# VHH binders against C4-dicarboxylate transport sensor protein DctS (dctS), part 3

Target 1, 216 residues: C4-dicarboxylate transport sensor protein DctS (dctS), of Rhodobacter capsulatus (Rhodopseudomonas capsulata) (p37739r437to652)
Amino acid sequence: TLAHELNQPLAAIASYAAGGLNLFDQPEPNLTMLRQAFEKMGAQARRAGLVIRRVQDFVKKRTPQLAALDLSEVLAEALSITAPVAREHRVKLASLIEGRIPGVQADRILIEQVLVNLIRNGVEAMAEGPRTGDDLTVRLARAGAAVTIEVMDRGPGISDAVAASLFDPFTSTKSEGMGMGLNICRSIVEMHHGSLSHGPRAGGGTVFTVTLPVPQ

## First folded at step 1 (VHH)

Design g8 (framework vhh_gocatamig_d2)
Fold by ESMFold2-Fast, scan of step 1:
Structure g8 (fold): chain B 216 residues (1-216), chain A 120 residues (1-120)
Amino acid sequence: as target 1 above (216 residues)
Amino acid sequence: EVQLVESGGGLVQPGGSLTLSCAASGFTFDSYWLAWYRQAPGKKRELVAGISSGGITVYMDSVKGRFTISRDNAKNSVYLQMNSLRAEDTAVYYCAKAHLEGYPSYYDYWGQGTLVTVSS
């Protein structure tokens, strides 16, 4: 998984940092070992960066195959793909389509992967942290000249400190590397002239909102 | 250990058909994008067709309408049905698995490939 490939260098960085702090707290810190810890942390950070760059390079090199896209069909498919993971973690997946959703000009493959990534991240947030409910709901709605896709979980939410670095490739609010996936989702959505944002969910949890323009 | 084993290649005349098969093992098949790539002599390796875990498909322009990719999650297999074959389709065809679960990231090539030759 992405988690396995990126969690290894991130865990190594955390381990070297903890070891470095222990060395620093000694009466006579070993500066050679401390330097080695920083060098190893730098190497692991570069390794993580290469993995991220390869994924981003694939997305950038793929010219989006823009076509009229039925978002309700793509949502149904994304829910089907994520159902086993949700079931494993006792999360109830639901969808809510509010009114008539116009077609958008988008790459079906890339938008499906954004939805799968956001839903999977929500399920993992609910699995590992305190949860305020057992549903993860995806809402489709029209808002003026845009369509919004809201992925709403019942997990612990995102702190202000974490929110500031949420899209940093080396930041994760979960051991599974959630921050890397969000950065890639943001790139895909921006490629479609849309936006990806987040906020608190009423009653607890997080809402990730994808906004895509409707044809003019 | 991830393994992808291709079969079904051969010599076929222009206008003919072939079905390529790829048997997969060593990973959670249902969670990954799968693809067929090809490489002709002196050319770059190119993506021919791809399929998501749920069945969303992508095709390169020159094969659209002639080739069909499909998967059978119960059998851990992916297929490429090739119709109306042309000399330009001559290449070694490779089955590939996406590196990242649930995402059409860069692909890992685990098979030796299967040769397709279109000639009279």
Scores: ipSAE 0.000, ipTM 0.133, lowest interface PAE 15.2, mean pLDDT 77

Design g9 (framework vhh_gocatamig_d2)
Fold by ESMFold2-Fast, scan of step 1:
Structure g9 (fold): chain B 216 residues (1-216), chain A 122 residues (1-122)
Amino acid sequence: as target 1 above (216 residues)
Amino acid sequence: EVQLVESGGGLVQPGGSLTLSCAASGFTVSSYELAWYRQAPGKKRELVAGIYTGGSTVYMDSVKGRFTISRDNAKNSVYLQMNSLRAEDTAVYYCAREGLTYDSSGYPLDYWGQGTLVTVSS
């Protein structure tokens, strides 16, 4: 979540500050370690600034317009947009809509961009690593007061190292690109009072889960 | 065999216009975010304009109203129309394909063209 992304560097700053204070309370403070604590705090503050700038930069490009949205229509459009890249990599796109999906209050263009990016990411993961199957399936279902969208690939899965950095703005090789990384997808979903998470898919691969609230 | 080839750069006078073209091969432009970046001597590369898969666009503040990014899906190409050029627009312009895929070390995969030089001078 956006809160999680901001809380990580803030928690790190608090941790380094506590460690630094502990060093100050010792009879003979280690000045080298104190300097390192301050340097690490500065780095984490800069990280928090980059997270904020990436989110603000994207939202300034479009004012979100929330309206009643049929997620089945948006999914169909996203699958249409990603069909050429799926075909190129011999990935079979499938959708599974379970039951009646209620309308959600959302910005069609922004949610479509999220779905396109998650589907394309899954297709490319299947193209570049060993795969356990040829399908990429998107499931729509209602779960209580929320609608869930699960993008399920059959790629190699995500290693612990890669998983830790998927939403890390500092792993980018770009100098402030267009803002369409996974971190920005997460921010878009959070603007809609939802969440974006990931986990392993049964039988191999990865599941990216988007949840969006249903007003009741 | 993903490739991006830029063309259209040159020398123009202040207030002039240029159209840059980016020909893509090895993928379909309609399925990816495409962007124009520039790099002036001694400076880092910066985003000038971008177009998202849904067709929405983004621009650097200093070029808004002067530059227009577009794509032609049938020609598999991306364009940057540059009007009212200023001396500060002098740079090498690069076409880039952006995506969400990470390599095994956790870094995003990007593809860049070779660049085309734009010089705005009297």
Scores: ipSAE 0.012, ipTM 0.421, lowest interface PAE 8.4, mean pLDDT 78

Design l1 (framework vhh_lunsekimig_d3)
Fold by ESMFold2-Fast, scan of step 1:
Structure l1 (fold): chain B 216 residues (1-216), chain A 120 residues (1-120)
Amino acid sequence: as target 1 above (216 residues)
Amino acid sequence: EVQLVESGGGVVQPGGSLRLSCAASGFTFSSYDLYWYRQAAGIERELIASITSGGETNYVDSVKGRFTISRDNSENTMYLQMNSLRAEDTGLYYCARDYSLGWNEYFDYWGQGTLVTVSS
């Protein structure tokens, strides 16, 4: 698994960091060992990046099983799947469907995976951080030639510094994530000729927006 | 137990070629990145080539274009093809499973080494 392949370089980075900090705190730190710790951390970070790139390449090259998809039905299933984790963290899940949503050409399983991952990320962001409310709302709407799916949480939001590196392998919206959930979501959405973006939510929190093209 | 065994070293003239082998046992060979290190007399070990589990390769500048690292997952063996050898390539060549995953050398992840001598 992806998680197991990443555990090795991540554990190595954590070990070198801890050892480096202990060495740094000694009266006469060994600068050669400190330098080696940072070099080894860099090498392991590059290795983690290769694993992530391999997964992204696999997802992008796989031909999705495209069919006419009812996004409201997939959203209902994603909410059902994420209800237990939302309940555990006292997050109220809601959906808002604005008008008639046209069918899109998409792989049902892959799009459901995207929605589950984005909803779970929002719930986890609200669970361990400051909240501006208790709701996580998913909005479906048509915007011109596209359908938009907005996953809106009431978590602490994303700072400008974090926003610059949001899709970095070591940046995650989950307390114990690897940032790969978001990278996999982006790869899946791009495979469907769409886009994944984020921004601040009115009143506090974050909005993750999935845009999918609609057939004429 | 993890074992790495290097072979293929020898004495060769400048401009000659050698092929080193690293035979591995005791771990899932295909899952690991693998490395070749070189140690000359009086000098610390230097990483000269690497190959990832996915087959991506990297080289130190001094050997780029002359050395080729490869792996055969079915035989649990890694190779280093060395062409256009120079006197400065002389040294003990080690293969390693992990990129020095600690403050000290992990000797159980290193082989015994194979000696390459480039001379007249």
Scores: ipSAE 0.000, ipTM 0.075, lowest interface PAE 20.4, mean pLDDT 76

Design l10 (framework vhh_lunsekimig_d3)
Fold by ESMFold2-Fast, scan of step 1:
Structure l10 (fold): chain B 216 residues (1-216), chain A 120 residues (1-120)
Amino acid sequence: as target 1 above (216 residues)
Amino acid sequence: EVQLVESGGGVVQPGGSLRLSCAASGFPFSTYALYWYRQAAGIERELIASISSGGLTNYVDSVKGRFTISRDNSENTMYLQMNSLRAEDTGLYYCASGEYTWLHGYEDYWGQGTLVTVSS
């Protein structure tokens, strides 16, 4: 599995690091074992990088099964799918659809996955640390030749330092690579000739914006 | 603790039907994609059917129109309804679960398998 393939090298790195720290506390540290620990950590880090690159390459090279997609319908499904986790964390899910949203050419399964991942990320951000409110709102709107999907949480927001490394899977504080999930979402959106960005939400929190082109 | 437990396998005559079940626990079932794989003699393990979080289904050509995958999020259970069974459907059937429906071979969780034998 992806999680298993990625967690194996990461767990190995953590284990070698803990073992190495124990050796430092010995009266006469075993320098041979310390060297081996660092060499093995380096090898496992490279292994983790290859797994991540393989997944990103697969997503980018996949031919999406494009069809006319009703984003309002997919959003309703994504909200239904994430309702249990939102309820568990006392988050109120809401949607705001501004006017008539034109159909887009997209792979329904891939776009559903992006929405579920972004909503779940927002719920988890609100579960950890300070909140500025209880709602997570997803807004659909037309913006010129594009449709925008804004996933707006009331979590603690993103600092400049975190923003610089947001899509780096190794800087995630969550287990199982939260940063990897955002990278996969970005790759999916980009294969649809769209973009994924983020910014501060008015009143506190974060907005993740997905932009998809309107077909001609 | 994560578990996927298959049931419903058995011996059936050609043209018969079986319903496989996969009971899940220990993970957020409703947000996960679910899969049925088959391991048959002389054939590599293959993806037979998949169902997304939202209920979107895909099937391998050899079972399309005969098999139906479904899920019940309230019971944390996935099903495979198998109709018009053929000798070539014989094999071990595995349920699997993963976050990414389009990414085969990287499923997060696997069951132990249930045997289906189609024989006269």
Scores: ipSAE 0.000, ipTM 0.291, lowest interface PAE 11.6, mean pLDDT 80

Design l11 (framework vhh_lunsekimig_d3)
Fold by ESMFold2-Fast, scan of step 1:
Structure l11 (fold): chain B 216 residues (1-216), chain A 124 residues (1-124)
Amino acid sequence: as target 1 above (216 residues)
Amino acid sequence: EVQLVESGGGVVQPGGSLRLSCAASGFTFSKYDLYWYRQAAGIERELIASITSGGSTNYVDSVKGRFTISRDNSENTMYLQMNSLRAEDTGLYYCAKEFSPYDSLGWQGAFDIWGQGTLVTVSS
């Protein structure tokens, strides 16, 4: 499995670190063995990096099927797909389409994946319970030379500590799984010459913003 | 664990027809988007067709009007009906489910959803 392939080099690094610290604390540390421990840790770190790259390559190996894409249609489909999980967690899904949204040159399947993943992330972030006025709103608007998609949740927000590790593939939560989700979304959006960012939502929660260029 | 098993491939002459099947297990089939990919010799894997959980379909231009993707949620099976086959349709056909990094299946799915595929050869 992937988890097994990744946990093996990580466990080895932890083991070499513990052994190295034990050697370091001896009255006359064996510097040759310490050097070997660091060299082996470096090799295992490189192995872990190759596993991560393989996952990223899996996403990127798809040749984007760029076509004029109606983001309103893709949003409607993404909301339909996520409606059951939103209902399960008592989250009200809403959309707001401001003005006429021009077509963008994008891969429908990949952009739909981004929207589904961001909406699911927002739903998972919201606390379960009878909270009056809980909503997750997705806003489509044109801003200059770009179209913006804002996924706005009423979750606990993102602390500075969480923000620092948000795109770290080793940061896992029980509700989200491994923190690779946002990394993959960012890679897809960047492949489309766009950007993915986040910030606080007025009144509480988080806004994830996807920006895609308007074709000339 | 997630398993997707392709079948239905074979050797056909140009203009012939085949129906591919993708049998799924280990996830709630009805809730996921599903895809057919094709891998030809020396060419990167190409998305051929997709079907959403809601039943909406999409196709690459080269197969539009010739291929039809469908799903049977009661049997946990997805199909690809291929008509008017051409030599360029030759390749290994793979099925895949929506990759969701937010699912517990995310990491495992990225490595386990690509089996050996089913071989389609169109030759005279």
Scores: ipSAE 0.000, ipTM 0.116, lowest interface PAE 14.3, mean pLDDT 75

Design l2 (framework vhh_lunsekimig_d3)
Fold by ESMFold2-Fast, scan of step 1:
Structure l2 (fold): chain B 216 residues (1-216), chain A 120 residues (1-120)
Amino acid sequence: as target 1 above (216 residues)
Amino acid sequence: EVQLVESGGGVVQPGGSLRLSCAASGSIFSDYVLYWYRQAAGIERELIASISSGGRTNYVDSVKGRFTISRDNSENTMYLQMNSLRAEDTGLYYCAKGPLYEYGTSFDPWGQGTLVTVSS
């Protein structure tokens, strides 16, 4: 997973930093060991960079690598990634898991990108549009032979005219600054034999619904 | 791969103005959201402004009304116009394109950044 793969080099960096600080507390610090600690930290930072680059390349290539996926873990990771931008814009992120969510066959990196993009789009829609509340809630639920992921914002909503252009690959326009990559999200979801739709949220705002099939 | 290069930083007195540029080499698609980040000494990198592919802008409260972000897709360039600069605006300014992956650290050098110093 992206978070897990990033946590490994970050934990290593923290460990080398702590070790280096302990060496500084010695009367005569071992400068060779300190240099080695900094070199190892640099290597781990580069490793983290390669992980990010690989994730971006997968989105660009649109070549899914399917495996059994726990959507609740991917959601937790997406919420962690988007927390800073939500905090900056005074948006409260929440999740709601209804019942037991079965595993799906999906590419973890690509589905994480979809969730990050949809959550960020919702936060941005709320940031400078009129809003009816402060929460952005992501709901996971099973609906028959499918799992649904609903990203629900409290932004201004989407008019019919704006809706027509959201997924048009040749317009390059976005409604009210609603994020990036909605056409990319739709393509990724459709590669997974799912669907991406939108509609009004009860009480105001927009719901983006990702539907993914449960393995037969 | 597209590389982003920041420029336009410098030394300016409080109340002054600067315009930062972020130029892309290679190809950048107009459907990307673009960001300006700032890192002051001893402070973690923070998002200060964003602009969507459609031109919609967002700002952190401390710069609202003073900074203006804009983009020129034909020139593959994004700008940050900074007015009424304060000492607290001093720092390295970085540009980035989406998707937004922020885990509290820099993993691959984002770019060198451009230094803005607001000093007497």
Scores: ipSAE 0.000, ipTM 0.131, lowest interface PAE 14.8, mean pLDDT 73

Design l3 (framework vhh_lunsekimig_d3)
Fold by ESMFold2-Fast, scan of step 1:
Structure l3 (fold): chain B 216 residues (1-216), chain A 118 residues (1-118)
Amino acid sequence: as target 1 above (216 residues)
Amino acid sequence: EVQLVESGGGVVQPGGSLRLSCAASGFTVSHYALYWYRQAAGIERELIASIYSGGDTNYVDSVKGRFTISRDNSENTMYLQMNSLRAEDTGLYYCATDRFGELSYDYWGQGTLVTVSS
């Protein structure tokens, strides 16, 4: 699995780092073994990067099938797909569609995958940490020359430490964790000339915002 | 509800052929990438074949030229045609889909057992 392929080099890096620290703390550290530990860490970090790049390249190798897309329809499908996971973790899924949403030129399958990934990440964040509520809300609205999709959870929020490594493939503590899914989402959104950002949610939690350009 | 159900496994002799099926419900197979994985006892799962939404296919070197992945859109089913089977091909075969954009393999069944033995 992807999770297994990524977990192996990350576990190896942690092991070599611990071994290196133990060597460093000896009265006369074995410099040859210490160098070897760093070299092996570097090799495993490169391996992890190649796994992530393969996933990103897979998305890019799919030629986008751009067509006029009704985002409200795609949102409804994404909520349907994620409903079982939300029920399992006692999360209430809600949607807010504000005003008339214009069609966008996008690949339905790829955008659906972005929404599913962001919703799943929000549900998992609410399951794992303290939460300030039980709703996960997706808001769809037009903002000037763009349509915004806001995935709003009631999880513990993103600390400064987590924010610094959010898109860093080498610091994820969980295989198939938030960092991996977000890297793929960012690649898909950028492929559509949009952007993906995050911020705190009023009352607690996190907001992930996807913006997609509106045809003029 | 989205489901993938594997079938077609069995016992075959070396050099024999077998066709596996993966029946999909709750989504259209032509819209998504689909994968075949193999797992032997005590060994991690390995990706052996892929078919992408556009119809392109990919295989690991050990099965290339022997295995063929295909789909029937009218039956909403994916297949793996296995020829020139070897003892090393023995294992549980799983199908999976990239429904979540992570190469996430969320819809895995019980698998179908293939045993290559005399």
Scores: ipSAE 0.000, ipTM 0.120, lowest interface PAE 15.8, mean pLDDT 75

Design l4 (framework vhh_lunsekimig_d3)
Fold by ESMFold2-Fast, scan of step 1:
Structure l4 (fold): chain B 216 residues (1-216), chain A 121 residues (1-121)
Amino acid sequence: as target 1 above (216 residues)
Amino acid sequence: EVQLVESGGGVVQPGGSLRLSCAASGFTFSENALYWYRQAAGIERELIASITTGGSTNYVDSVKGRFTISRDNSENTMYLQMNSLRAEDTGLYYCVRESYYGLGTHAMDVWGQGTLVTVSS
């Protein structure tokens, strides 16, 4: 699994750092062993980078199967897939479709993965607590030349420090995935010439916004 | 078109052996983790074996030491060597490609049509 492949070099880095720090604290530090510890840490960091690049390249190199997509249908399916995990964490899933949503040219499977991942992330944020409510709402709306999908949770929100590094897998405190899910979502959305952003939700929580261009 | 085609199933006596094959097309085989799932009559599908892109393998406890999963990237084929077969190993065996690491939805995975293994005397 990705988690196993990524955790292995990260655990090795932590081990070499601990060993190097132990050497550093000696009255006469062995500089040759310290150099070797840093060299091994560098090699493991490069290994972790290759694992991340392989996942990103897989998303980018997949031949997109673009077709006219009804976003309300794929949203309904994503909500169905995530309903069990939402119930487990006492989260109420809701959807709002505002106005007429035009079709977009998109890969159905990839966009469904984005929605499932964003909804799961919202449920997990609410499970971590504290929460300001028990609903997670997904809104579909047209905004100018784009369609917007807003995934709105009632979790604790995102601090400015966390917000600056949200898409960085090495800053995640989650025990699983280390933030990789959000990076994959961003790659998929960018492949569709869209954008993924976030902001605070009125009343507390976070909003993740996906924008997808409408056909010319 | 992404396709996974299983073969090698059949009827075998307890203690016998079978080798299943999964032929893949329509994607970059070497860049995907692959799985064998089993479904017995009246129970849900269960993951029995997995293999990563680097060749690391995992097995459910009931088949450890008896089953061996392997892959040949040059042939775009994955195998399951099944030894010391038991009556409880009876079921449909599915070859599965995970759609993306860490997104964890079975609906997004690519499944083959399955191959039947029957262990009976």
Scores: ipSAE 0.000, ipTM 0.131, lowest interface PAE 11.2, mean pLDDT 76

Design l5 (framework vhh_lunsekimig_d3)
Fold by ESMFold2-Fast, scan of step 1:
Structure l5 (fold): chain B 216 residues (1-216), chain A 119 residues (1-119)
Amino acid sequence: as target 1 above (216 residues)
Amino acid sequence: EVQLVESGGGVVQPGGSLRLSCAASGRIFSSYTLYWYRQAAGIERELIASIRSGGSTNYVDSVKGRFTISRDNSENTMYLQMNSLRAEDTGLYYCAAEYWSGDLPYDYWGQGTLVTVSS
């Protein structure tokens, strides 16, 4: 699995670091063994980097096909795809389309993947932790020269400690993920010259905001 | 775990038709996004067609109007109807299913089925 492949080099790095510190604290540290520890840590870090690149290459393999995209149609499909998992966890999916949404230049498949992942993440957050309500709402609106997609859950929210590492690819509070899916989503959105951010939801929970530029 | 098995490949004359099938087992098939990929000799694997759980479809330009992807969630099966086949359609066709579980995309792949279009 991906998580297994990534955890192996990370655990090795932690072990070599602990061993190196023990050697370092000796009255006369064995410099040859310390060098070997650092060399092994470097090799494992490179291995972890290759695993991360495989995850990033998942996005690249889908070769972006930019075309005029109706985001309301894509949102409807994403909600359809995620409806079974929402029902399983007793989450009520809702959408709010505010005003006329202009077309954006985007890859339909990649943007749909982003929406599915963000909605799924919100459902799982509500299932695994304390919730402040039963709805997960996706809001679509125009904000100046951009279109915004807000995925709003009623989960436990994001603590200051979690917020500091939320987009760290090796940190995850989810039952099934490593946080790498959020980084893939960010990469996809940035390929479209947009941004992905998060914040607290009024009344409790989290809002993930995707912004995409409107052609001028 | 889901397992994918392709069938329906074979040898066909130019202008002919073939229907490929991809059968899945083990999980809720309806939640997956399903894909057909093609690998021809000397070129890298390419995405030919996709179908979402809601039924929306996408095709690579070279097969639009000739190929039709469809799914039957009650039988856990996906199809690729290939019409007006050309020599350039020759290749190994792979079935793939994608499911996002939390932060990780999970891809399931079949072993492929060979399609040969001979002049």
Scores: ipSAE 0.000, ipTM 0.118, lowest interface PAE 17.7, mean pLDDT 75

Design l6 (framework vhh_lunsekimig_d3)
Fold by ESMFold2-Fast, scan of step 1:
Structure l6 (fold): chain B 216 residues (1-216), chain A 119 residues (1-119)
Amino acid sequence: as target 1 above (216 residues)
Amino acid sequence: EVQLVESGGGVVQPGGSLRLSCAASGFTFDYYALYWYRQAAGIERELIASINSGGTTNYVDSVKGRFTISRDNSENTMYLQMNSLRAEDTGLYYCAKLGDSYEPWFDYWGQGTLVTVSS
């Protein structure tokens, strides 16, 4: 339903743009009609933003349905979902499961969304920027009282300026230089009493680390 | 269509209190983060307080403990309760709905309400 709801205002914008161009290309363009076309395009862009915000707010406000979760199964599903886009961009997806991973109390759908978003972001970074390699590797390991999920790409990395602004409480989302997917991931992980951090990957690229507590 | 209208400004003595209101219309109020900015003479507008759709608040250090931002989603209104006012709090106060990742080019500002703190 999301695609349909978004396609409606996007189709309207395209239609008003075409109409506006037709008016603009006349020897004596009707400026009142042209202004109306721009006003209607602006209204439809706001509508599209509302649809997206409503979906994101649903994810953020959802009461997590916590259950014992096998992270290796969720990882396998996330890799399956992202395999086509990775293959298209010649990114090799790999996974490393180190030792026995205990179950965590988590919402399967929300954690799967986190993994899909982090993997897709890594693939896109590797597709658009300079690469230091062709693999994107996801590692599962236990670290003390927590389980860690590391999504490791071979993209251009994160600048110091962007990294510094991540923890600034007054930084607006549009000035962070990161997509909405990362903010959703952080919110979901924090709802699970975990953390999301990032750092440079040895040999080049970025590591995003999701930490989730092991049930006590 | 989006409109933000501030009210509640005025002249007050140091140590006094004022409550600013921002009445919003033309958008789905409860889905958006909202902001209070302050413009003092000769300096750029600065963000002094914010409240997101979930009710989480942030403040600039100079007003922490003195100012409280809040929202009433049923009335489409945002407030700024200002206590222990100082001369340096004097300025034009704007409420704002800023662009974000969904609508990055749509920043809306009210007309501002003047707060003067003087004896």
Scores: ipSAE 0.000, ipTM 0.219, lowest interface PAE 14.1, mean pLDDT 78

